# VH-VL binders against Beta-L-arabinobiosidase (hypBA2): the designs that were tried, part 5

Target 1, 158 residues: Beta-L-arabinobiosidase (hypBA2), of Bifidobacterium longum subsp. longum (e8mgh9r892to1049)
Amino acid sequence: TNVDSASKSTTNVAKDADVTGTTYAEKDTNYPAKNAVDGKTVMESFWGTKGSENKTDTLNIKFKDGKQKIDDIRLYFYQSSSSQTISGYAEPANYKLEYQKDDGTWAPIADQVRTPNYAGANYNRIQFTPVETTTIRVTFTPQAGMAVGVKEIEAYNT

## First folded at step 20 (VH-VL)

Design d15 (from d12 with light chain Y91D)
Fold by ESMFold2, look of step 21:
Structure d15 (fold): chain C 158 residues (1-158), chain A 121 residues (1-121), chain B 107 residues (1-107)
Amino acid sequence: as target 1 above (158 residues)
Amino acid sequence: QVQLVQSGAEVKKPGASVKVSCKAFGYTFTDYYLHWVRQAPGQGLEWVGWINPNRGDTIYAQKFQGRVTMTRDTSISTAYMELSRLRSDDTAVYYCARDRSGWEPYYFDYWGQGTMVTVSS
Amino acid sequence: DIQMTQSPSSVSASVGDRVTIACRASQSISDYLNWYQQRPGKAPQLLIYYASRLQSGVPSRFSGSGSGTDFTLTINSLQPEDFATYYCQQDYDYPWTFGGGTKLEIK
């Protein structure tokens, strides 16, 4: 058994990360990837994929402080409502989580426990066997006819 | 004990449709994606699509788009796959399959027993 | 679509033998490869996921290896219940495609 202090358990290592998304720059500049790591989960601050012709879209997140040990990711999705909110968005049909290995290649994050088990409308918590990495990426499969909006992605060592 | 129980074999004419059911036991039906996979006689396996039983949203393989409809009834923990405009090359065993717990909906830890659909003139 | 090619299409072996089965993807799929066993007249059963991780309840004589495009399923010390057809499947991108299968027969 490993027993360590929880000294880093409250630090979101994804906040203000170096982040990029797979969208057409001139098609969706109002919802840039940096909105997903700005620490805001409000309805108008999100990375959006509206107008994307891609089958899936990916958000790449390089931690500001280099290599981090993480075991907990939190994803907050934007969803459109019948109010005055931005239209055409719903949580994805599914999402895929990966980390970058030391050799620069990507691997799946294994042993995930998701709450909820499917992509939930707003808050999603994903717990897993710890990895040490500089970079994570999330690939989103949209629901048919919808775009994906990510209000925030957070990463922790709990 | 996780179990997926499918409806019985079907014999159909070309141009007809078929609806196969898959009833789930031993787990929370709405917490896992359910997939449909078919196997023609003497052939390998072919993915047809998936459904999220909670929301009801679906993703279909392109070759089935426009001919397949996947639905569910959460009150009886049952998923359905309907395939229309049947052709002889749709003759296959159709399986429902559950994703593995702990979320990666793409590898299938439990399978139904299969439903043989025969399409003959 | 990502094509999965298995080899050999069949193999004959005896109880106690070591058998290897190959699977090749038409493009890199990282570690997103699964292996299934299908006994005659039965549904497939998951053996291995993420290229090398054993599903719960699968005997340790089964192992998987590989990454990228080339993958191997190994069965050490074959048992009578291991004579079946084996399929690889990628879960990198939909549609989730399967290999053509490898039939393991009694010699």
Scores: ipSAE 0.570, ipTM 0.823, lowest interface PAE 2.3, mean pLDDT 87
Fold by OpenDDE, look of step 20:
Structure d15 (fold): chain C 158 residues (1-158), chain A 121 residues (1-121), chain B 107 residues (1-107)
Amino acid sequence: as target 1 above (158 residues)
Amino acid sequence: QVQLVQSGAEVKKPGASVKVSCKAFGYTFTDYYLHWVRQAPGQGLEWVGWINPNRGDTIYAQKFQGRVTMTRDTSISTAYMELSRLRSDDTAVYYCARDRSGWEPYYFDYWGQGTMVTVSS
Amino acid sequence: DIQMTQSPSSVSASVGDRVTIACRASQSISDYLNWYQQRPGKAPQLLIYYASRLQSGVPSRFSGSGSGTDFTLTINSLQPEDFATYYCQQDYDYPWTFGGGTKLEIK
């Protein structure tokens, strides 16, 4: 298990990654997957699942510089909170983190410590036993009646 | 020591509702997802759904959507599962089970003793 | 839904025997596979999680292996208290689903 104290790495290896998302409805809004790795944590830039008919949705993140060692992921979730925000978004009920092995198959990122314990609005930190991979994916389960918005996904080697 | 204690056996008629309780001891109730799993007599296990005791949000198996309601009272560390429009094939032992944590892997490390719910005319 | 298939549905063995139980998923579930033991009249108890990790307090004679679609629970040197029903369970995708169970009976 990873019980390292809070630290902030300087190099986000997920920034400008090759990112793809599962099908989401664009008839209402258009929030592309690239917004989740553009280096911005602002409300104006996020990937959204509003209109999606999927029970879960996934972001695939392939790092631009090949295989990376990572032990820290940061997730920033969009939340509807005022007239200045787009309605219908909340942090997910839960999310799943996986990495791609060398043979192309997927494995769980194990031994996680999450802060906060449950998915929260905006900032979430996930610390884990280091993995080496070219690609990670995050699968989101929305709360009932709500969509998931991801402002940013960051990955570090601390 | 972690312990989940469930309410007693229930006998209901078809069309009625049943509400089973699960009280948690020995840990912080709001820090762990709580699942419900049922087992018909002589049959296997069937996942019903889970509740986040902190936030109160739920995920139900589609089979039970619109018919099951999971709630909790954090002041007494108690979770509830209500199943409505009961039919004979709802006859089963219903278990509450604690999730290992608030994130994957989602496995059930502690179980209640089970509550027998019998639905018969 | 992901279907979990256990084999055999029942098996007879003697104390001291080595027993293996198979669990197959209808699609890849990576390592998101757990094993439970259920004694007659009791609630299930966790044995293995993440396909191969032994739950604290569980005897070392229990072990799990496999990844993707095929998994195995192995019990080395059966003890009298091991005669029970065993279930695999996936937590890869909703809804969580269980195998049909394997009843281990005394020969």
Scores: ipSAE 0.614, ipTM 0.875, lowest interface PAE 1.0, mean pLDDT 93

## First folded at step 22 (VH-VL)

Design d22
Fold by ESMFold2, fold request of step 24:
Structure d22 (fold): chain C 158 residues (1-158), chain A 120 residues (1-120), chain B 107 residues (1-107)
Amino acid sequence: as target 1 above (158 residues)
Amino acid sequence: QVQLVQSGAEVKKPGASVKVSCKAFGYTFTDYYLHWVRQAPGQGLEWVGWINPYRGDTIYAQKFQGRVTMTRDTSISTAYMELSRLRSDDTAVYYCARDRGWEPYYFDYWGQGTMVTVSS
Amino acid sequence: DIQMTQSPSSVSASVGDRVTIACRASQSISDYLNWYQQRPGKAPQLLIYYASRLQSGVPSRFSGSGSGTDFTLTINSLQPEDFATYYCQQDYDYPWTFGGGTKLEIK
């Protein structure tokens, strides 16, 4: 049907999601959590963890249109460079993906295939056995001495 | 098919350093995180840290910060753990272990272990 | 750090028995719980990951259950080769911590 075609399109269900983070977004900084879902992957619009005292930091992404079936997440990290001049940022050492079950508890997103296999410098694609959820969260472990910047997180039903 | 082969047993005096190697076979070395876990005689297992073999970045358990260095040589698919300022309570079997996922960290393949004895 | 408590520390059982081993986390770890078997003089070997999923090549007499803080490894119809020490391990948050172990003695 028309509904089935729309659900199988490359529609990013995370765009403009209700997003909260464990740092900066809660402190009203220049790099709030909403920057991770604004559809900008090539600009200095990102959620940043610089100055965080946390061992890890977490983004919660509640989809705008409620419960969605997803099987494909795309993560874009900010990294400091000569052309990306906000200092102190690199991709995380690793990241953890979870979804919220109907009873409000969290479960790992299992059976992942990551491209690349490690947290890559910019673009990361994670494909997995479909889940139905209203909310995903991602937890980042930073590299030593670095902060994590998330330019965008996207979610699809492919 | 997947195999991790570690260097042989070592005997060290207190205050010395030890460097244990772990050579990987049967998979793309740079695609998987490699962890180090130790087991003192008659004791349980203790995580030491991990290395990303592609980038070389590391995370160490706080207990080992400042005394452990994890490195790798991608040309020979080999990881290393060096522990400095050795003490008697560093006597243990040291294992390298591969995780099967990037998250979560479960160890699907282990090396045979390297006994490090620190005496006197 | 997340503490993992195993019980019992040892158990003696006969071939054919059903054995259960408990593991409790000091906080909720969702399903982030793995089980390992360590035979004497050998490296640990993965049995169960994600609380309940069998690693390839593990006999179906092994099963895992639980979520949150309370987890169980079950061995149905104990075999002589199951003489070993069993460890749980959480991978919810680093440092990855292990239970103290349960030594299974076949008598």
Scores: ipSAE 0.574, ipTM 0.821, lowest interface PAE 2.3, mean pLDDT 87
Fold by OpenDDE, fold request of step 24:
Structure d22 (fold): chain C 158 residues (1-158), chain A 120 residues (1-120), chain B 107 residues (1-107)
Amino acid sequence: as target 1 above (158 residues)
Amino acid sequence: QVQLVQSGAEVKKPGASVKVSCKAFGYTFTDYYLHWVRQAPGQGLEWVGWINPYRGDTIYAQKFQGRVTMTRDTSISTAYMELSRLRSDDTAVYYCARDRGWEPYYFDYWGQGTMVTVSS
Amino acid sequence: DIQMTQSPSSVSASVGDRVTIACRASQSISDYLNWYQQRPGKAPQLLIYYASRLQSGVPSRFSGSGSGTDFTLTINSLQPEDFATYYCQQDYDYPWTFGGGTKLEIK
C-alpha cells in the first residue's frame, strides 16, 4: 500500500459511532468509551484504561450509518506530560486493527502503512487497502505500568 | 544480512540466576522488538516475553513475572534475558527472536539458541 | 490463556505426498496465526503469517488457510527437506502461545 499525501477526508465515519470498551464500568465514569468517537482530539476528552486488569483492552466501533468503506484510520493517544495532565498514561506498546466481515467473523485490517510505524504519543495514521465493514475494533497493549488513553479514533475513505 | 547471535551454553544450580545475551546485526536494533522463546528438551516452544529496545519497556508472560528481567544495551545492539531463582524445569534452549513491533506480528529471525541447564 | 492444539502430533509421509496439519485455537484469534518449521538442532523458521501469507523465500508448496479457531498448514508435493516439526503460534493475545507441534517423519 502506497502512502498518500497528508490529507483528511471530509467525512469521519467513526464519529458518534456505537462504541464499547473492555474497561471496568467503575473506571469508565470520567473517561468513557464514547469519548474516543466524539469528534474531539482534546486532552479533556479521552477513553482511559487506568484500573483495567486486562492485559489488553479493546474499543469496538460500530458505524452509525451501516456498512462503510474505509482506507484510513487516525488514532490520537493521550499522554501524561505535565502537571495539567492525568498521570499514568502513555501511548500503547502495540495496537491491532480488525474489521468485521459480512459473516460476522473478524479479520485483521491488512497491508497497513503506519505513520509513524510505531505508536506515537498523539497522532497516528494508518492507511490500508480499502475494507467495507459495519464495525471495526482496535486492541491496545499498554506499556508496562502505564494505561492507554484514546482521545479519538477517526475513519475515512480517502 | 539480519543475524541474531546469542551467548554460549550455561550450567547453573537451582536457585541461581542466568543471564543470556542476544546481539543483533544487519538492522537498526531499536526498530524491532526482541522476544525470548524457550524450548525444553524434546518439548515445544514457550513464549517468555519481549522487550522494546527503543524505550526499554517489556511484557512478560505471567508465568515468569517477578523472576525474569529483560534489558538491552543499545550502544552494542544487545538484548539480555535474566532468569533468577532457577529450577530444574527451567532447563531449555532459550531463543531470541525478532518481531516488527507492529502487526502483522511474527518472528522472522531467530538466534541460534542458548542451552541453559539447571541441575544439582 | 489461548490454547493451541495441533493435530496430528506426528505424521508419516513420503516424498511427493500432500500433507495437511491442523491447528485449533481455544478461542477466536482472527487471522493472527503463524506457522513455523523447525529442523532438528535448528531454530524455528517462519513459513506463514496472518494465517495464509507466505513468508518471502518460503517455497510455494507451503500454504496456510483458515481463520477464527481452525487453521491448516498444507504442504504440496513433500520434499526431503520438509521433514521437520511444525508449530502454529498465535499472537492475538498475551501470552503468545504455540501449538504442541507436529512432527513430520519420513515413511
Scores: ipSAE 0.905, ipTM 0.946, lowest interface PAE 0.5, mean pLDDT 95
Fold by OpenDDE, fold request of step 24:
Structure d22 (fold): chain C 158 residues (1-158), chain A 120 residues (1-120), chain B 107 residues (1-107)
Amino acid sequence: as target 1 above (158 residues)
Amino acid sequence: QVQLVQSGAEVKKPGASVKVSCKAFGYTFTDYYLHWVRQAPGQGLEWVGWINPYRGDTIYAQKFQGRVTMTRDTSISTAYMELSRLRSDDTAVYYCARDRGWEPYYFDYWGQGTMVTVSS
Amino acid sequence: DIQMTQSPSSVSASVGDRVTIACRASQSISDYLNWYQQRPGKAPQLLIYYASRLQSGVPSRFSGSGSGTDFTLTINSLQPEDFATYYCQQDYDYPWTFGGGTKLEIK
């Protein structure tokens, strides 16, 4: 389990955002995209890609209060670990972060520092040079034979 | 100094298998992904796949699915690429290349390459 | 799969010249584009990442530009060691793919 002692910023600007996931044939519809921004990091609330036929899947997050300045993103992944969890989920093999520029085009969130530097089983922190944007998207590459579950995506200006 | 040192040239018959090794020096082996890229004689570069040495998970190009197997031995900082059911068009120089495993993605260090020749 | 198309496939130039190489993606790849140089008999070497960022140790005469689908590698004031083959490469989606290469030859 990944542990980070850094304090959270006071305002998660991604909470209750307008969130959409990539279109795919979902096996379990009980885990919608909105769960990834509902402010909960519990195992009972996550967005799941189980049943997806896509090589990668993306969450598109449009902040509810318009353009935001952010420099810190937190990702909480779901992991199957016991009989009490939904089987078939693991942290992604990889992920990328993009933000939408003012002209509507996309660019990677540059100068990232990831903790850990690989996708961890639960908590992941990505720090970067501040960007101002209305929308970010995270693209996940699943491990072979596994689905990706996202319990929560948070965004802060620290 | 970061170095990737690959095994020597291989000559195989069609239908056989080849296993190429890539030993990493000068950095923590499990902190970086290792990719395999091949180049047929006089041709361009083709991505084969990558392995995460920490967990051992892999992503392969669909073209090689079912025929390529990437593994690693962390105790000796060595990655392996095995390609089975070889055919003539598998003849190429195979490179291992290091990727930091998170953005930005790029190949900053390469092995010297391993020539694999498949011929009857 | 994302197809990467380079142009020209070959170009002849002289020492001191300015050369531009184009790379086009079949779909938007944001800035997830790298440039590599490969000298004969050698492994490729990273020149540019994130479309425009110069890799440490690479001479400043190399530069990259572009975003989305159209990218350009520029070499100012060609040096003898610059005559090689250049490849663009996308890591936006799997499989990662390379352009067909551009061979830069001495005129």
Scores: ipSAE 0.912, ipTM 0.948, lowest interface PAE 0.4, mean pLDDT 95
Fold by ESMFold2, fold request of step 24:
Structure d22 (fold): chain C 158 residues (1-158), chain A 120 residues (1-120), chain B 107 residues (1-107)
Amino acid sequence: as target 1 above (158 residues)
Amino acid sequence: QVQLVQSGAEVKKPGASVKVSCKAFGYTFTDYYLHWVRQAPGQGLEWVGWINPYRGDTIYAQKFQGRVTMTRDTSISTAYMELSRLRSDDTAVYYCARDRGWEPYYFDYWGQGTMVTVSS
Amino acid sequence: DIQMTQSPSSVSASVGDRVTIACRASQSISDYLNWYQQRPGKAPQLLIYYASRLQSGVPSRFSGSGSGTDFTLTINSLQPEDFATYYCQQDYDYPWTFGGGTKLEIK
């Protein structure tokens, strides 16, 4: 099934969100967390975990326009593939999706349908029972010996 | 009808290796993570690690790093766990267990268990 | 690693009794807590996920509650088939750790 045909929303509520990460990889290269929400899926605009000593790393995405109803998240991973790419990146072994409740606590996003079911090399679509939230959080478990790069995170109300 | 069927009991000497199999029925094998959990006699449950059957990548509990290898053969929907340099405290029932593939990572279906006895 | 502590380690009860089993995490794990039942000689079976959600086919006499660090499994009207060992398990972060178990025995 064509992933673009499954979406009914044109508005990415995560674009230009207030984004923070648990790490900023490679101090002398500019791969900040904001690259994950800049609306670009190009090769060199990504947030990366290379050099992180953390077992897992997290991105927090606080929506620019406050509380939003969402049911569809799209994740685009960076992948090392040639001398033209930055080495040491692959999709994570696993990722965890959470939303922030009104009382400030975090809850898992229930009833997910992931396409693909595992973390895919580039495009990942996650559909779920709608939640209303100001903030989503994604936690990445890297594959052994690899770092995680996130080209974009999008969120929609379909 | 989801079912996980494991290989039979094994008796091994210290220093040997053991390989336990887990064959999946009733679902698409490559769509779900598969975990290994062990239980020493009279003891609780201990997570050993998981494998993504599609890609084949693995995460092991630190305690087992360097001694455990998890593999799979997707053509026969079968996962394997090999534990090397066996010690007497590796004596346990070893279970394979299915994870739905997203959070929460709970084990909805379990194999019947494989007793591995390590004795001198 | 997140440590899971169960109490009591055993409980003796009669058919029809109400039993509660506690589980405490060494750090907040939100609602990422699952409960399993293990009958003697059998593999564990999932009862409850997300702290309070009943797995399909599990009788309504089972319930789960709690969030953060403190969780409870309750069996409201104990039946003969409920005499087993019960484990909690966190799935907040790997390794997926289990509580030490609570053995429920007939009085």
Scores: ipSAE 0.538, ipTM 0.805, lowest interface PAE 2.7, mean pLDDT 86

